# VH-VL binders against NFX1-type zinc finger-containing protein 1 homolog (znfx-1), part 14

Target 1, 210 residues: NFX1-type zinc finger-containing protein 1 homolog (znfx-1), of Caenorhabditis elegans (e9p860r1531to1740)
Amino acid sequence: RQQHRMNLTISDKIVKLSFYDNVTDAENVGLYPDVQGMATNLFFWSHTSMEESPDEVSWLNKHEISMTVALVKHLLKQNYTTNDIVVLATYSAQKNLMYREYANVFGSTPDSNVIPVETVDSFQGKERKIVIVSLVRSHRGGRENTGIGFLAVANRICVALTRAQHGMYIIGNGAYIMNNSELWNKIVNNLRRSNLIEYNLPLKCVAHGN
Key: E = the ipSAE of ESMFold2; O = the ipSAE of OpenDDE; V2 = 0.75 times the mean of E and O plus 0.25 times the DockQ between their complexes.

## First folded at step 7 (VH-VL; framework fv_mogamulizumab)

Design q3 (from p1 with heavy chain S35H S56K L106F; at its last look DockQ between E and O 0.69; V2 from the best seeds 0.00; counts 0 for: pae E 3.9 > 2)
Fold by OpenDDE, look of step 7:
Structure q3 (fold): chain C 210 residues (1-210), chain A 119 residues (1-119), chain B 112 residues (1-112)
Amino acid sequence: as target 1 above (210 residues)
Amino acid sequence: EVQLVESGGDLVQPGRSLRLSCAASGFTFSDYDMHWVRQAPGKGLEWVATISYSGKRTYYPDSVKGRFTISRDNAKNSLYLQMNSLRVEDTALYYCARDEGYSYGFDYWGQGTLVTVSS
Amino acid sequence: DVLMTQSPLSLPVTPGEPASISCRSSQSLLHSNGYTYLEWYLQKPGQSPQLLIYKVSNRFSGVPDRFSGSGSGTDFTLKISRVEAEDVGVYYCMQGTHYPYTFGQGTKVEIK
């Protein structure tokens, strides 16, 4: 089985390790360009800010929204467009709040002019050059996975982490989720070993190349 | 240093109510789930109640469900156990215990407070 | 409720000799998150319980390396490679995977 979608870093660090160990990389993915303005084409941007549940069903994380907006702004400065970038939210409440925040940050713009925000489920079967994944769940406790929710479903995690082509950036509480899921434990630890997870997002200056 | 200090244990008659307290110090109380565990004299350990770090979720075994209520005041670093309709079989040393949830078990215990229910 | 069954209930041991305690659960303790919340506690005479092992095989801070935990699913074991006098007390296994949380009956370890 060959994959024709994801850059080699995503394939090696996440997919082959956690989802498909028998997958090989097609030639085209080796020709992908680097993501402009980013130090890496895969990174876990971690934080420790807690989420909120407005209805005790869905969840949102305002801090992650701020992080996402900052990253989107940065990528837009690199001349990426709405056709290049998608934000995947693990919860509908996060998606909805993201769009409200877009209006606050970018002003009243048509929907076609903003970076799309989709739930993971709605983006199944789709792909995009750059994917930002907002994990949302971040609070302590919960031996019964009350604090991980969506993140406990392996298939949905697979979908969320296999939509990106050129670059994928995961925003979430790595320390929290790695202790609430064996799958995430494996993923996060592997990223740690490769220095692909940190509380600061490494960027690359286009002018200087560093 | 992490400290848990239980109080409120007393001798009461069946049917009466009692409220236990657990004072926490030496850690961020609001970050931890808290539990009550009891031990009848000369017997083993029995889980009594759990409350999540935020206080939003509580859990009980059938043996105390409907009679006991666990609660917490994170501003006061305090855990409580309201015990109503006490029975003789509720006689025990009651421990409060700390739980990080996803990492460790009950990693710190208090010294316990004795509740005796006798006619 | 998950029934936790310890064996033996009484374990006389000679100092320096190994000890082994079994704990079996009536159902799997594997949580949907991939972890198994099986813990071992020691209650020394006149003291509060103290955590020894969490998640089947992880020693809690300060616990000597002579203590080890193993197992999976429904069968778990606590081992002491060389029993010392300070190891005397009642050992409890506890499952924290399913509510209600349940303890084993306890195993009383004594020096012969």
Scores: ipSAE 0.028, ipTM 0.626, lowest interface PAE 3.6, mean pLDDT 91
Fold by ESMFold2, look of step 7:
Structure q3 (fold): chain C 210 residues (1-210), chain A 119 residues (1-119), chain B 112 residues (1-112)
Amino acid sequence: as target 1 above (210 residues)
Amino acid sequence: EVQLVESGGDLVQPGRSLRLSCAASGFTFSDYDMHWVRQAPGKGLEWVATISYSGKRTYYPDSVKGRFTISRDNAKNSLYLQMNSLRVEDTALYYCARDEGYSYGFDYWGQGTLVTVSS
Amino acid sequence: DVLMTQSPLSLPVTPGEPASISCRSSQSLLHSNGYTYLEWYLQKPGQSPQLLIYKVSNRFSGVPDRFSGSGSGTDFTLKISRVEAEDVGVYYCMQGTHYPYTFGQGTKVEIK
């Protein structure tokens, strides 16, 4: 089987090694440009900041909001537009809080001038050049299947991780998710082997000191 | 060095109450789920309670549910077990244990506090 | 409740020889997240239990490599490749996949 959407790095590091052993790439995906202003086209920007949930049903992560907004600001400075980028959140509470932070950072703007934030489920069947995924869940917890079940289910993981054409940036607690999902353990270890997961996001370095 | 020190074990009559404490040190207590495990004299291990790192979720086996209450005070690095309506079969050495959380094992145990329930 | 059955319950050993302990669960220990929460603990005489193995086959920090765990589903094994005198005590398997968490009855390992 042949896929026609994803950058070769995303296909090689995520899809072929984790979901589909015999997937091959069409030639057109090998010609996708590098993401401007980023050192790599695939990265897991890791952290250990704790989630919040007053009711154990709605989940959000304020630190991931800050990380996401910082990356969105950076990409907008690279001349990307609202049609090039999407932010995927695994919970609606995270999406709603993200839009509030947009107002704080960018001022009040019409919806058509804001980088879209959608849930993974609402974005099924869609794609963008650049996808930012906020995983939200981050705790040191028991073995019960709380929230991580969404992230552990292979089809939902496949949807979230296959939306990007040129580049994908995952924001989450790597230690938490790899230890609570065998599938995520494979993904995180593969990213670690390739130096595609760290606490510091590698950006473009300007050689002439600007 | 991670340390867990239980206290509050005593000799009590059936039907009475007792509160156990576990003092934690050497780690960020509020990051970890905590457990109580007991061992009757000459017997095996029995899990008796779990509390999540935030204190919002608690779990018990049927043998103690409704009689025992696990709680924590993260500001004091302390874990508690309130034991009501004690029965002779609750006689045991009571351990507090830390759940590592990422690797999911009871990775550190206290030395235990002895509870004896007899007439 | 998941019943955990250990065999043998008593295991006399000679130092330098291998040893093996079986643990069987009354239902699968495979969690929906893909992991199996089967653990092994050693309680040496007069001491608190100590973690040896977690998630079936992972040695806990500081545990000698002569200890190994294996198995899947409902059948699990702890092996000691070369028993040492310090390995005496009671070994417990425990499942942490399903509440309530349950231990096996224990296997007493002692020098012949």
Scores: ipSAE 0.303, ipTM 0.717, lowest interface PAE 3.9, mean pLDDT 84
ESMFold2 (binder alone), look of step 7: mean pLDDT 94; pTM 0.956

Design q4 (from p1 with heavy chain S54R S103F; at its last look DockQ between E and O 0.59; V2 from the best seeds 0.00; counts 0 for: pae E 7.9 > 2)
Fold by ESMFold2, look of step 7:
Structure q4 (fold): chain C 210 residues (1-210), chain A 119 residues (1-119), chain B 112 residues (1-112)
Amino acid sequence: as target 1 above (210 residues)
Amino acid sequence: EVQLVESGGDLVQPGRSLRLSCAASGFTFSDYDMSWVRQAPGKGLEWVATISYRGSRTYYPDSVKGRFTISRDNAKNSLYLQMNSLRVEDTALYYCARDEGYFYGLDYWGQGTLVTVSS
Amino acid sequence: DVLMTQSPLSLPVTPGEPASISCRSSQSLLHSNGYTYLEWYLQKPGQSPQLLIYKVSNRFSGVPDRFSGSGSGTDFTLKISRVEAEDVGVYYCMQGTHYPYTFGQGTKVEIK
């Protein structure tokens, strides 16, 4: 089947290798521009900061919010508009914390003043030029309490990772998630082979390519 | 490199108490669960205790439950095992191990400290 | 408690030849999260135990590729494709699926 949404890097490194091996790319996606100010159009910005869960059913990661805000501000300086960017949170608590603590940055719907933050389920069927995905789950525990919850659900991960047209930036604990999911092990290893995952986010000066 | 150094092993009489220590270095101690494993002379391995990385959960087999207490001080990168009401059958080499059982297993071990319980 | 039974308990081997150690558990080691927490450890003479294999079949960092693990449910095997002199020692299987965590009795591997 032919896809008409995703930049070739996203299709090649995520979709074709991890979900659908018979997907081809329409000509129009090969004409998409590189994301301004970024060294790559696909990147996993990794970290080791642990999640928080005050009630063991809600999950959030404050460090990932800070990383997300920094990336959003960088992209806005590259002359992207608030309608070009969406942030996907894998948990409602993460979304709600973004609204509460960064209301001047995030909102529930796109407009000229705020960047939308949505859950993966609420964004199904939609797309944006640039998608930032906050994975949230980053935890260590005993063997009796192992699980990555939402991140183990293949259909929901497929939705989350196929919403971007021009570029996708994943924020998460790469080491944790690759060891807690066969799907994520495959995805992270593919990204490592392509040098698309690191603790430092590679940026690019538009004027110099640096 | 990861290092774990046990201390506090001694010769003691039955019924007495002893506190073992494990000094950790070369990794972020507060990110890891920790375990104690013992080996009686000439015998196999026996798991003794595990403590979660925050210290909020502890686990023991019935053979030591109620007598042994595992604890940690993350500010000092130190793991402890308080052993009360010691018995002759507690005689063993006691290993401190980093418990990566979430991803790997008991991936790094110390050299052990010998506890001998005899009258 | 989950009983872990190793066989053989003593395994004399000729360098360059394969070796195989069996580990059987008294109940399934499949965790509700879908992983099987069966590990293999080697204790070389005079040394502390070292992790070789985790989650049945995954080699720990620095473990040579001549070591492989396999199995499921209650039956597990460690294989050494070509035994070397440095492989001598006592091999333990361990289950971490059920509390209390339990080890097998050990298999002593020696060069003939």
Scores: ipSAE 0.012, ipTM 0.517, lowest interface PAE 7.9, mean pLDDT 84
Fold by OpenDDE, look of step 7:
Structure q4 (fold): chain C 210 residues (1-210), chain A 119 residues (1-119), chain B 112 residues (1-112)
Amino acid sequence: as target 1 above (210 residues)
Amino acid sequence: EVQLVESGGDLVQPGRSLRLSCAASGFTFSDYDMSWVRQAPGKGLEWVATISYRGSRTYYPDSVKGRFTISRDNAKNSLYLQMNSLRVEDTALYYCARDEGYFYGLDYWGQGTLVTVSS
Amino acid sequence: DVLMTQSPLSLPVTPGEPASISCRSSQSLLHSNGYTYLEWYLQKPGQSPQLLIYKVSNRFSGVPDRFSGSGSGTDFTLKISRVEAEDVGVYYCMQGTHYPYTFGQGTKVEIK
């Protein structure tokens, strides 16, 4: 079985390790360009800010939205467009708040001019050059923690992490999620070993190449 | 550095009330569950109460349920234990502890404050 | 309530020798989330308790590697590979899987 979608880093560091160990890479994915303005084509941008639940059903993380907006701005400066980038939110409340924040940050623009935000489920079967995944869940506290909800479902995790072509950037609490799922534990630890997870997002200067 | 400092321990008669306080510093208090654990003189440890990070959930053992109330003021980085209808068996050193049980355990403890209930 | 039973209650040890403490629970400590919330605490003389081991076998920050935890279900063990003078104190197991939290009776480790 060959995959024709994801860059080699995503394939090697996430997919082959956690989802499909018998998958090989098609020739086309080896020809993908590097993501402009980014030090890597795969990175887990971690934080420890807690999420909120407006209705005790869905969840949102305002800090992650700020991080996402910052990253989107950066990518737009690299001349990426709405056809190149998608934000995947694990919860509908995050998606909705993200769009409101877009209006606040970028002003009143037509929907076609805004980087799309989709729920993971709504983006099943789709792909895009650059995918930003917002995990949202970041709880701390005692033993009665509610867990990670959506993030515990292996199939949805697979969908969320296999939509990107040229680059994928995961925004979430890595320390938290790795302790809530065996799958996430494996993924996060592997990324750690490769220095692909940090609280600071490494960027690349286009002018200097570093 | 994480610090927890208990206060309010005193000598009281049975049936009286007492309120303990715990001052937290060195961490984002509002992000953590907090617990009280007590130790009678020369005895082992006994869990007394836990409160969630936002104060929305509280937990007690049967030994103190209905008599003790755990609460917190996140704006003041303070944890409280209101003890009513005190009994002789409530005599103990009361520890304030940060509860990171989902990840670790009771990972930081105060020095304790002594409550003595005697007629 | 989950009854936690430690053995032995008193453990005299010669420095440099290994030590082993058992903790048994009256019911399984496996939480529905897949983790087992069994912790070990040490209370040194005149001090507050301190966390040693969490989730059965994980050493807390600053805990020497001579300490190890093991077990599953209802049977747990704390081991010290080579006891040092600074290891003297009372060791408690605690289950945090079920409310109410419950401690073992404590094991007093002393130097012979």
Scores: ipSAE 0.036, ipTM 0.625, lowest interface PAE 3.1, mean pLDDT 92
ESMFold2 (binder alone), look of step 7: mean pLDDT 93; pTM 0.953

## First folded at step 8 (VH-VL; framework fv_mogamulizumab)

Design u1 (from q3 with heavy chain T50Y; at its last look DockQ between E and O 0.17; V2 from the best seeds 0.00; counts 0 for: pae E 4.7 > 2, placed apart)
Fold by OpenDDE, look of step 8:
Order: structure tokens, then C-alpha cells, then sequence
Structure u1 (fold): chain C 210 residues (1-210), chain A 119 residues (1-119), chain B 112 residues (1-112)
């Protein structure tokens, strides 16, 4: 069985390790271009900022929103369009706040509303060149976090991490989630071994090559 | 040094109310979930209440649900347990315990405060 | 509620000898996130409980390596390879997977 969607780094570092160990890569994915302005086509941009729950049901992380906005700005500067980028939120509250913040940051222009901000569930079966995943959960608490909701469901995690073609950038508290899920533990540790997770997002200057 | 100090334990009659306090120090209190655990004299441990770091979520066992209320004041680094309609079976040493967010263990306990309910 | 059953309830041990305590849950303690939240606590005489083992087999900070936890699903074991005088007390297993959290009855470890 071949996959025809994800770049080789995503396939090798995440998918084959955690979801589909017997999948092979189609020829087309090996021809994908590098994401302009990014040092790598897969990266876990980690942080330790706490999440919030506005309604005790959903969750949001304002710091992650700031991170996503910054990354989107950077990508837009590299001449990517709104059709090239999607931001996936693991929680509806995060999506809703992202939408408002995007309007605030980018203005009330068509472009500000055209950058897709969707929940992982709503993006099932879809794909995009560049996918930014906001994991949101970053709690330091105890038992209530044993169930990290969406992040604990393997199938949904699979969906979230298999939507990207050319590049995928995961924003979340890697240290936290890796201790709250066996699956995330495996994923994060593998990314660590490959130097694909850090508190600083490595960028690449197209003009200078570094 | 992490410290938890319970207070408020007293001798009361059945049906009365009592409020316990737990003073936390030595760590960022607002970042941690907290619990109350009690131990009847000569008996085992019983989980009594949970409150999330923000105070937004609480859980109780059926044995105390509707009678006990856990709360916290993060600005004062304090945990509380409001106990209403006390019963004789509520007699116990009440511990406050911190829930470690990564290991998911009660890694720090207070010394407990004794609540005695007797007619 | 998840019933936690410990055995034995009393365990006299000669210093230097091994000890083993069993804890059984009425249902699986495997959480959907893949972890099993089974903990062991020790309450020494006149003291508050203290954490020994978390997530079945992980020793808490400062816990001697003579303590070990094992098990899965519904059956768990705490072992002390060489019991020392300081190990005297009541050991409790606790499940933190399902609300309400529940403790075993406790196992009183004493020196013969």
C-alpha cells in the first residue's frame, strides 16, 4: 500500500512509526518541494504555555494562537497563499478564537477569512500543502489530564497528522503531551531523536539559504 | 520546599458544617490539581474530592457528593473543603494532596486535620 | 466504582527477605491514552502517605530500587526485594484511571 499525500519526512518520522508501518511512499511525494522559508518540512514547535477552558468542555491556548499567527505570517511572506495553508485546531474553542485573532491581525479582508481554520474532525478526508496543527493542551495539572480528549484518540491523532502534503508544523506542549499519551510519547521521542522538536522554530532565509 | 498544611478539623455533631483549609507553599499552586483524601481512624484511605488547577472542574465520590464542596483560592495558595450535613462516617483525618501533572501521582501530602463527627 | 482488592492484608516479613503485594482491580485500568494509572503509596506509622510507584512500574523520586511495580490490566504487584525496617507501614494501591479514584484496603507490612 502506498501513500500519495505526505512528504517523506512526515511519512518516515511519524506515519510509518505510529500509524502505518507497512505503507510505502509513492513517487510523487518524493518530488515535493521544500517549504519555502522553513528549515524543515516537518517540525514540532513546542511551548509550555498553559491552556484555558472557557466552558469546561472545550479548550484554547492563546499562546499557540500567537505562534500560529506568526507562522502564517511568515509563510505568507514566502508567497504562499491561503489556498496553500490550513490551520487545524484540536478544539472548537481554539478554532473560534483563532478566527477572531486572524481577523484582528490580518484585518477584515477576504484574505483574513480565507486562511482556513478548521477543527481536525472537519478536515477529515481533506489535505493541504501546508498544515499547521495546534494541539492546545498544555496543562500542568494531574488527573483531569489523564484524558486529554482529542489528543488521546489514536484515530483522530492520525487524521490530524496525516493531512499535510509539503509541510506540517505541530504547535503544542511536547513535553506535556508525551507524558499523557503512549502514542504521543512515541511520536515526540522520535522527533526528538531527529531534532525535529524545539522551543524555537527553525526558519530558513530563501535569499541567503540559511 | 513543597508544603501542605491542613487546618480546620474539629469535633462537631451530625448535621453540622465544617470548613477545612489547606495552605500550600513551595510551588506554583495555581498550576496543580488538588485532592482531598480522608482516613477514618484505623481504616484505609478514601478519595474525597478533586479540583482542577483553575478551580473550574470538581469531582466527588457518591459518599460526599451534594454535601462536600471543594474550592480553592489560587491567590492565597489555599485549598478548601466545605463539609455540610456531616455524618458520623465522615469522621476521619483529612489530607490535602497535590496531583503531579506528569506522573499523575499524589506526590505531596499534608499532615492531615482531624474531623470528628459525634452525637 | 472500581473495586481495588489487595492481598494479603497483613504481611509479616523478616528483614532481608523479599515481600510481594498483589492488587486487583474490578476493571481494566488502561486508559484510552495508553497509560495505566495504578499507583502505590506507603503510609509509615504516624505519617502521611507517600508515593512509591506511579503508572504501574515507575519509582517516584527518592524511592529505593528495592521497590518495584509490575502488572497490567487488572492485576498488579508491588515487590520489595529486600525488606528493611524502614519499609514497615501500610501499603495502598490506588487507581487513578476512573472516577471516582479508589484505594485498595491496604497491606500492613511488619517485621517479624
Amino acid sequence: as target 1 above (210 residues)
Amino acid sequence: EVQLVESGGDLVQPGRSLRLSCAASGFTFSDYDMHWVRQAPGKGLEWVAYISYSGKRTYYPDSVKGRFTISRDNAKNSLYLQMNSLRVEDTALYYCARDEGYSYGFDYWGQGTLVTVSS
Amino acid sequence: DVLMTQSPLSLPVTPGEPASISCRSSQSLLHSNGYTYLEWYLQKPGQSPQLLIYKVSNRFSGVPDRFSGSGSGTDFTLKISRVEAEDVGVYYCMQGTHYPYTFGQGTKVEIK
Scores: ipSAE 0.031, ipTM 0.616, lowest interface PAE 4.2, mean pLDDT 91
Fold by ESMFold2, look of step 8:
Structure u1 (fold): chain C 210 residues (1-210), chain A 119 residues (1-119), chain B 112 residues (1-112)
Amino acid sequence: as target 1 above (210 residues)
Amino acid sequence: EVQLVESGGDLVQPGRSLRLSCAASGFTFSDYDMHWVRQAPGKGLEWVAYISYSGKRTYYPDSVKGRFTISRDNAKNSLYLQMNSLRVEDTALYYCARDEGYSYGFDYWGQGTLVTVSS
Amino acid sequence: DVLMTQSPLSLPVTPGEPASISCRSSQSLLHSNGYTYLEWYLQKPGQSPQLLIYKVSNRFSGVPDRFSGSGSGTDFTLKISRVEAEDVGVYYCMQGTHYPYTFGQGTKVEIK
């Protein structure tokens, strides 16, 4: 019941409160540095933007792509590299659209210059220093509630939220998903109590010489 | 321009089945959610079934759940209602209705097809 | 199920006079997306229903401006400022916020 991967904040606020009661932290995770340019090592960057689905099977959220690109740009300015950061999407349509947006913003480049974008399933068993998770699911703007799909499956959520070593930044519609899942209600409320969820992402100015 | 035409209503005995059809024209059928609404003779309106624009989601009130099945064929611009185990209380005029849920409610209705369930 | 209660159920009117129909729901019609899906329909004799008002107060295309809707929460009203002979029929309120969607009992408007 000892974990050796996650920063103490992630372990304390996500894993210990929402998934596992008896998890302890190894000494090595207490030595992880703070994420440069960020006010905190764990944050839920919330929004109220709509999901899209042309066929009610493939799901994407274009606003979350814009939010993700902005955060990736910020982290690259903090001298992080492709080996330090991964973006996880909960749907393959989101991953594919994100890769196209990367090409538009950063140019088509070899793997050494492109931040990886993976699905949660394809990243199972892997880890990175910094993980950005795009949750995708939100309201559609009409009367119907389309549910939360992938986000209702507890073990896949656990995988998604336990990949980060130093820092994790979750992008999603917090209000929507908490109203559609007991587990997400728990997670979002825990983050609210700790001031780790808001519509504005708190950043930190880097020191001279960066 | 927008037209909805129901068909398949008939006189049947309790316990039998019927399939209603609704032919749509004058709009892109696959962009719209669809409903069936019924009205017993001399009575008010009762919502009966919903189907999403792609056909993936359906909803029913308890009065028909398990007996009625809404479906659609977007290639044929057609909406269907399969009605099994019909009861006398299912006797009604059945309308198909288009749902523009972002701006409007049921903005276009057909003229209805009459189902009579009687011994 | 959300119960929709209309009052009155029968409304004899004189042409040129105002008319008012109330609709009350058994629970709030405020949707999680911030809109209230309360609609008014008119069924003229021998016709299918037609949409008059959507989202509480918005007139559907082609609906005369003598029709207006108002209300919030659980209490809603349809008003006709000057009733005309063509306005006879049965008026229904309907909620589209909660499944199953439900209609009021109807208000039959007739010329005295």
Scores: ipSAE 0.076, ipTM 0.570, lowest interface PAE 4.7, mean pLDDT 86
ESMFold2 (binder alone), look of step 8: mean pLDDT 94; pTM 0.952

